# VH-VL binders against Uncharacterized protein AF_2093: the designs that were tried, part 4

Target 1, 226 residues: Uncharacterized protein AF_2093, of Archaeoglobus fulgidus (o28187)
Amino acid sequence: MDVEIVEELSKMLAGRKAVTEEEIRRKAIRCALKIMGARLVGIDAELIEDVTCSLIDCPITLKSLHFSEKVKIGDVLFYHPHVIKPEKEDFEQAYFEYKQSKKFLDAFDIMREVTDRFFEGYEAEGRYMRKYTKDGRNYYAFFSTIDDTFEDVDIHLRMVDEVDGDYVVIVPTENELNPFLKFFKQYSEDAKRAGLKIWVVNPDEKTIDPFIGYPKDFRLLKGFKN

## First folded at step 19 (VH-VL; from e1 with heavy chain G101D)

Design f2
Fold by ESMFold2, fold request of step 24:
Structure f2 (fold): chain C 226 residues (1-226), chain A 123 residues (1-123), chain B 112 residues (1-112)
Amino acid sequence: as target 1 above (226 residues)
Amino acid sequence: EVQLVESGGGLVKPGGSLRLSCAASGFTFRYYWMSWVRQAPGKGLEWVGRIKSKEDGGTTDYAAPVKGRFTISRDDSKNTLYLQMNSLKTEDTAVYYCTRDYDFSRGWPLDYWGQGTLVTVSS
Amino acid sequence: DIVMTQSPDSLAVSLGERATINCKSSQSVLYSSDEKNYLAWYQQKPGQPPKLLMYWASELEKGVPDRFSGSGSGAEFTLTISSLQAEDVAIYYCQQYYSTYTFGGGTKVEIK
């Protein structure tokens, strides 16, 4: 299972000349969703740590990308393949991915906290995909960003049919509305027809709002800010 | 290719105001901090101030000689940096350069500069 | 503020000969986190904006000829042009970017 996730992550990072551990972790979580689907509920932090380590320290397959060389620039640790020397622009691409990744990873526990409070009274289990259960109703919450959700929309549409219950993607607010408008214009109708839900957490205010879709249990509606 | 084009320079009397613009292209403007650097005729380079990216808080810092008189702003939708100069003094006479900047933790210097725009403050 | 002092103010060198420019900072510009010197060198030709030559004291910017090199650490730095060419006539500035930005006074390089 680890091998399959590492191989998928290597495809996602193909052609990159510089990356950070934070980007690898964020993208490892996405690859774990793709490979494991609903079984991601049972996955602890160790799997993502092991997958991340395999691309940096100890490849577990010959097909794995290996970012064996490290360079610290300012306060950020970058990794790159042995046989290439990245240019400044490659480090800049990696830095911008790093900032998005760090912001998401740092906000992860807050997003989970807000979502747990929204589902007060539900039994909760899981880390990267969190299952909320009450009275035979299940909600599967996957934590992501709106930009990543745009890229992964087909995976999320598949998940709607795969889970036993409702599937919701929880994303944080962004400093700009453009990513949300882009998703709305291109995928909102497909998401609504399929029953895919996307809810937005403001990590600073610790609030949650619907972007796409509402819960089937109407008593949960009062938990939204809007 | 990275391009920075300043405009809005000219002749102004002491105590007057002037607004400079810098049009950016060839890079994702909203990801970067931006600085203004000036050079008085026949003199060296002097940093004027900077504005951070919105993601890093969008705040500004200024060199002491211009603090309280100059205001830096940005419009990420137009890829444009601005310098509002008020209460101008003859010592503000200089070519003003727009430069691409970085947060401190990235370890990079001011790497791209515009052609500059001349501001002359004279009675 | 970190004061940057360049020497000499002006330098005349024959074509093909070595040019050496010195730069001192009033305090160390070595950043402990990444162990790099936050010192840059710029070239400014007449009527043109400054152009970045190198950063981290000795790393050449893309497209800069290998006749340019930098050395030094902490508070004392040197820019060397191993074989001066006519196109190298310019004013050269050192700049610290450890704590905001301060430039040296410049060194004018001319052909003798």
Scores: ipSAE 0.576, ipTM 0.810, lowest interface PAE 1.5, mean pLDDT 90
Fold by ESMFold2, fold request of step 24:
Structure f2 (fold): chain C 226 residues (1-226), chain A 123 residues (1-123), chain B 112 residues (1-112)
Amino acid sequence: as target 1 above (226 residues)
Amino acid sequence: EVQLVESGGGLVKPGGSLRLSCAASGFTFRYYWMSWVRQAPGKGLEWVGRIKSKEDGGTTDYAAPVKGRFTISRDDSKNTLYLQMNSLKTEDTAVYYCTRDYDFSRGWPLDYWGQGTLVTVSS
Amino acid sequence: DIVMTQSPDSLAVSLGERATINCKSSQSVLYSSDEKNYLAWYQQKPGQPPKLLMYWASELEKGVPDRFSGSGSGAEFTLTISSLQAEDVAIYYCQQYYSTYTFGGGTKVEIK
């Protein structure tokens, strides 16, 4: 299972000369969604850790990228292939990905906490995709960023039909509104038509709000900030 | 290709004000910090101040000689950096350069410079 | 403020000979986290803006000829031009970027 994810992640990172461990982890979670779909509910932290270490320490497949060399620049640890010497531009690309990855990873536990509170009284299971169940109703919550959701929109649209219940992407607030406006302009009609929901967690205030889509159970509406 | 083009320089009397602009292209402007550096005629380089990216808080830092008189701002929708200079003194006479800057944790120096715009403060 | 002191102020060197420029900072610019010296060198040719030559004290910026090299660590640094060419006539500045930015006073390199 981890081989398939490692190979998909290596395809996603193809052509990259420098990366960070944080980017590998964030993108490993996205690849796990792509490969496993709804089965991601059964996956804990160990698989993502193993996939991440595979690209850094010891490739588990001949098709795996191997970022064996490390270099620290400022406070950030980068990894690159042995035969490649990255240029400044390569490190800057990796730094941009690092910032997005760190924001997501730092907010992850808080987003789960807020979402669990929103679904008070539901039975919850899963880590990267969390399934909430009550009275025969299922909500599948996948944690991501709005920028990654934009990139992965085709996967999320397919997930709406794959899960038995409602599918929700949970994303943190951003310092700028631009990514949300961009998604709204390009995909809001497709998302609404398909029944894809996107809700936003403010990790500092520990609040949740709808960006696209409301729960069908009106009793859950009281859990939103507004 | 990274390009930085300053404009708005000219002749100003002491006590006056002037606003400089820097048009940026060839990179994703909103991800970068930006700095102003000046050079008095026949003299060396002096850092004036910087503005952080919005992502990093959008705050500014200034060198002591200009603090309280100069204000740096940015408009990410227009890829433009600004320097508002108030209460100008003759010692502010210089070529002003716009430079691409980096968050300290990136470890890079000022790597791209514009051609500069001349500000002359005299009676 | 970290004060940057360059020497000499002016340097005359015959074509093809070695030019050496020294730069001293008032405190260390070695960042312990990444073990890099946050020192840069710039070249400013007549009528042109400054151009980045190298960073981290010794790493060459893309497109800079390999006759340029940098050395030193902590608070003392050297820029060397191994074989001076006519196009190298310029003013050279060191710059710390450890704590905001300060520049050395410059070193004017001329052909003897």
Scores: ipSAE 0.558, ipTM 0.805, lowest interface PAE 1.6, mean pLDDT 91

## First folded at step 22 (VH-VL; from g1 with heavy chain D101S)

Design m5
Fold by ESMFold2, fold request of step 24:
Structure m5 (fold): chain C 226 residues (1-226), chain A 123 residues (1-123), chain B 112 residues (1-112)
Amino acid sequence: as target 1 above (226 residues)
Amino acid sequence: EVQLVESGGGLVKPGGSLRLSCAASGFTFRYYWMSWVRQAPGKGLEWVGRIKSKEDGGTTDYAAPVKGRFTISRDDSKNTLYLQMNSLKTEDTAVYYCTRSYDFSKGWPLDYWGQGTLVTVSS
Amino acid sequence: DIVMTQSPDSLAVSLGERATINCKSSQSVLYSSDERNYLAWYQQKPGQPPKLLMYWASELEKGVPDRFSGSGSGAEFTLTISSLQAEDVAIYYCQQYYSTYTFGGGTKVEIK
């Protein structure tokens, strides 16, 4: 199973000359969703840690990308493939991904805590996808970012039909309105038609609000500036 | 192709004001810190100031000779950097360059420069 | 502010010969966390804007010929052109980007 996830992650990162562990971990979670679907509820942190380490330390398949070389720039640790010398622009791309990855990973436990509070009284299980159960009703919550959700929209649309219950993607607030407007313009009707829910957690205020799949909170939309 | 095009230079009298613009294209402007660098005729390069990305708080820093007189701003919707110059002095006579650095927290080199626009401050 | 001092102010070198430019900073520009020197070199040819040559003291910008090299650490740096070409006639500036930006006074390189 971990081999399949590693191979999918290597495909996602193909052509990259520099990455961070944070980006690998964020993207490993996305690949785990793609490969495992609803079974991701049963997966603990160890699988994602093992997948992440396999791209850095010890490849488990000949098809795995291996970012064996370590480079520190500023306070950020980058990894790159053997004998490839990354250029300035490769580190720029990796740093862009690092900032998004770190924001998500730093907010992860808070997003989970806020979501658990929203579902007070439900039995909760799982880490990267949490299943909330009460009286035979199920909600499956997957934690992501709005930009990643845009890229993975087809996977999320499939998940609506795969889970026994409701499927919701939990994403943190962003400093700029643009990613939410982009998703709304291109995919809001597909998401609504399919029953896909996307909810937004503000990690600083510890609040949760619907973006898609609940009554729209116009305060969230009006509060965003480009 | 990355391009930075300065405009708004010209002749002004001491004590006057002038606003420079820098139109950016070929890259995602909001991911960059932007700087103004000037060069007096026959002299070396002098950094004027810098504005960070909005993601980093949009803050500005200025060289001492222009602090309090010059204001840098940006409009990410128009991919444009601005320099408002007030209380101009003859010592401000220079070619003004627009230049960029990637938004890397510790610091990044100034990798692309515009052609510059001439500001002449004289009677 | 970190003051950057270049020497010499002007340098005349025969075609094909080595040109050497020195740059000193008033404070170290070495960041201990990554062990990198936050120093860049720029070339300004007559009638043109400056062009980035190298960064982190010794890393060449894409497209820069390998006859250019940089050395030094902390507060003392050198730009070397191993075999001067006609197109290398320019003014060369060092610049720290450790804390905001400051430039050296420039070194004009001419053909003798």
Scores: ipSAE 0.701, ipTM 0.869, lowest interface PAE 0.9, mean pLDDT 89
Fold by ESMFold2, fold request of step 24:
Structure m5 (fold): chain C 226 residues (1-226), chain A 123 residues (1-123), chain B 112 residues (1-112)
Amino acid sequence: as target 1 above (226 residues)
Amino acid sequence: EVQLVESGGGLVKPGGSLRLSCAASGFTFRYYWMSWVRQAPGKGLEWVGRIKSKEDGGTTDYAAPVKGRFTISRDDSKNTLYLQMNSLKTEDTAVYYCTRSYDFSKGWPLDYWGQGTLVTVSS
Amino acid sequence: DIVMTQSPDSLAVSLGERATINCKSSQSVLYSSDERNYLAWYQQKPGQPPKLLMYWASELEKGVPDRFSGSGSGAEFTLTISSLQAEDVAIYYCQQYYSTYTFGGGTKVEIK
């Protein structure tokens, strides 16, 4: 299973001459969703850590990218393949991805905390995909960003039909509204038609609000910020 | 292709004001810190000031000779950098270059420069 | 501010010979966390804007010929042109980017 995720992640990172561990970890979670679907509920942090390690320390397949060389620039640790000499622009790309990845990873526990509070009274299980269960009703929550959700929309549309219950993507607020407007213009009708829900956590205020879709259980509506 | 095009230079009297613009294209402007660098005729390069990306706080820094007189601003929707120059002195006579650096927080080199615009301050 | 001092002010070198330019900073531009020197070199040909030549003291910008090299650390740096070509006639500036930006006074390189 971890081989399949490593191979998919290596395809996603193909052509990259510099990356960070943070980017690898963020993208490993996305690849895990693609490969495992609803089975991601049963996965703890060890699998993602092992997948991440595989790309920098100990490749587990010949198709795995191997970013064996370390380079520190400022306070950020970069990795690049052996025999490849990254250029300034390669580190610029890697730093852009690092900032996006760090923002997501730093917000992850807060988003999970806020979502757990929203589902107060539900039984919760899972880490990267959390399953909330009460009164025979299930909600499957996957944590992402709106930009990643845009790139992964076909996977999320598939997940609506795969889970036994409702499927929700939880994303943090952004400093710019453009990514939300871009998703809305391109995919809001497809998402609404399919029953895909996207809810937004403000990590600073620790609030959650609907962007696409409301819960069927009307008692949950009180959990949204007015 | 990255392009930086300065405009707004010209002749101005001491004590006057002038606004320079720098039109950027060929790159994602909002990911860059932007700087003004000047060069008096026959002299070396002198950094004037810098504005950070909005993601890094959008703050400005200025060289001592221009602090309080010059203001740098940016409009990310128009991919344009501005330099408002007030209380101009004859010592401000120079070619003014627009230049960029990636928004790496520790610091990054100035990798592209415009052709410059001449500002002449004389009575 | 970090003061940057270049020497010599002017340098005449025969075609194919080695040119050496020195740059000193008033304080170290070495960042202890990454052990990198935040120093750049720029080339300015007559009638043209400056062009980035190298960064981190010794890393060549893309497209710069390998006859250009940089050395030094902390507060003292050297730009070397191993075999001067006609197109290398220019003024060369060092610049720190450790704390905002300051430039050296420039070194004019000419053919002897």
Scores: ipSAE 0.660, ipTM 0.853, lowest interface PAE 1.0, mean pLDDT 90
Fold by OpenDDE, look of step 22:
Structure m5 (fold): chain C 226 residues (1-226), chain A 123 residues (1-123), chain B 112 residues (1-112)
Amino acid sequence: as target 1 above (226 residues)
Amino acid sequence: EVQLVESGGGLVKPGGSLRLSCAASGFTFRYYWMSWVRQAPGKGLEWVGRIKSKEDGGTTDYAAPVKGRFTISRDDSKNTLYLQMNSLKTEDTAVYYCTRSYDFSKGWPLDYWGQGTLVTVSS
Amino acid sequence: DIVMTQSPDSLAVSLGERATINCKSSQSVLYSSDERNYLAWYQQKPGQPPKLLMYWASELEKGVPDRFSGSGSGAEFTLTISSLQAEDVAIYYCQQYYSTYTFGGGTKVEIK
């Protein structure tokens, strides 16, 4: 299972000459969802850390990428393969990914807390995918970004059919609306037809609002700010 | 290909105002910090000011000689950088360059420059 | 504000000979976190905008010939052209980007 995730992550990072741990972690979570599906509920932080380590300091398969070299620029630590020296443009790309990843990872716990509060009265389990259960009703919440959700739309559509219950992707607010508009323009109809739900957490205000889809449990509607 | 094209330069009287524009292309403008650098005729380079990306707060910094008179702004939807110059002085006469930089948490050099636009302040 | 001082103001060197330009900052531009010097060198040819030559004191920008090299750390830096070529005639500026930006006064390099 770990090897499968590592291989998938290596495919996702193919061609990259520089990365950060933050980027690897963010994308490892995405790959874990792809490989494990609903089983991700039972997975803790250890798996993600092991997968992250496998690409840097503790390789577990020869089929994986290996970013064994360290380079610090400013306050950020970058990793690159031993056989190649990254160019300036490679670090720029890596830093961009770093900022996005850092923002997501920093907001992760808050997103979970806000979502837990939203599902008051439900039993909750899981970290990267959190399952909420009450009176035979199940919600599966996966934490991501709107951009990653856009890229992984096929995975999320699959998850809607895979889980025994409702499937919700929780994403943080963005500085601009463009990422949401992009998703809405291309996938809103497909998402609605499939029953995919996307809710947006504002980490600063600690609020949650619907972007696509509403909970079937009408009692939860009061939990939305708007 | 990264391209920066300045415009708006010209002749103005002391105390007058002028607005420069810089059209950017060939890169994702909204993610980069932008600066203005000027060069008086036959003189060296002088940094004028900087504006950060919106993601990094969109804040501005200015050199002491232009503080309170010059304002830098940006329109990411138009990939355009602006320099509003008020209360112009004769010593503001220079070629004004639009330049690009990046944020690596600490700083980054000015890696791309436009051809510049001439501003002449004279009575 | 960090003040940058270059020397000499002008330099005439024969073709194929070594050219050396010095730059001094009023305070250290060495960042303790990454142990990098936030110093850049620029080349400006007549009628052209400046071009980035070097950053982090010694890292060459892409496309810059290897006859250019940078050295130094902290507050004293040197740009060296090992074998001056005709196309190297220009004004060279050092710049700190440790705290905003400030340029040196420039050094004019000519052929003797």
Scores: ipSAE 0.806, ipTM 0.898, lowest interface PAE 0.6, mean pLDDT 95
Fold by OpenDDE, fold request of step 24:
Structure m5 (fold): chain C 226 residues (1-226), chain A 123 residues (1-123), chain B 112 residues (1-112)
Amino acid sequence: as target 1 above (226 residues)
Amino acid sequence: EVQLVESGGGLVKPGGSLRLSCAASGFTFRYYWMSWVRQAPGKGLEWVGRIKSKEDGGTTDYAAPVKGRFTISRDDSKNTLYLQMNSLKTEDTAVYYCTRSYDFSKGWPLDYWGQGTLVTVSS
Amino acid sequence: DIVMTQSPDSLAVSLGERATINCKSSQSVLYSSDERNYLAWYQQKPGQPPKLLMYWASELEKGVPDRFSGSGSGAEFTLTISSLQAEDVAIYYCQQYYSTYTFGGGTKVEIK
């Protein structure tokens, strides 16, 4: 299981010459979803940390990337392969990914809390994928970003069919509306047809709103700000 | 190729106002911090101010001589940097350069410069 | 504000000879977090905008000849041209980017 996730993550990071732990963690979560599907509900932070470590300090398989070298720039620690000296552009890309990852990771707990509150009265379990259960109804909530959701749309569409219940992707607000518009333009019809739900959490206001799809349990609608 | 093209320079009287523009191309403008640097005729380089990316808060910093008079802004949809100069003084006469910098959390040097636009403040 | 002091103001050097420019900052520009000096050098030729030569005190910008080198740490820095070429005639500026930006006064390098 771990090896499969690591290999998938390595594929996702293929060609990268510099990365950060934050980026690895963010993307590890995505890969875990791809590999484990609904089983992700039973996964805690340890798996993600192990996967992260596997790409940096504790390689598990030879098929994985190994970012064994450390370079600190400013307040950010970068990792790169031993045989490669990253160029400025590589670090720029890594830093961009870092910022996106850090933003997501920093908002992660808030997103979970807001979602938990939204599902008041439901029994909840899981971390990266959270399952909410009440009266025989299940909701599976996966935490991501709209950009990552865009890239992983096929995975999320699959998840809709895989889970015994409703599948919801929870994403944080963005500084720009463009990422949401991009997703909407390209995948809104597919998402709606498939029954994919995407809800947006504002970490600052600690609110949640629907972007695509509504809960079948109409009692939950009051939990939305708008 | 990264290109920065300044415009809007010209002759203005003391106390007047002028707005400079910098058209950026060849890179993802919204991700970069942008600065203005000026050079009086026959003099050295003087940093004027900086605007961070929106991702980094979009905040601005200014050199002491221009604080309260100059305003830097950006339109990421147009890949354009602006310098609004009010209450211009004769000592503001200079070639004004648009320049780019990545942030890397702590800071980064000015790696690309435009050709500059001349601002002359004279009675 | 960090004040940058550059010396000399002008330097005449024979072709093929070494040119040395000094730069001092009013406070250290060494960042403790990454142990890097946030000091850059720029070259400005007549009628042209400045060009970034070096960053982190000693890292050459892409395309810059290796006859250029930087040294120093903390608040004392030096730019060296090991063998001055005709195309190196320019004004050179040091700059701190530790806290916003401030430039040295510049050093005019000419051929003797």
Scores: ipSAE 0.807, ipTM 0.899, lowest interface PAE 0.5, mean pLDDT 95

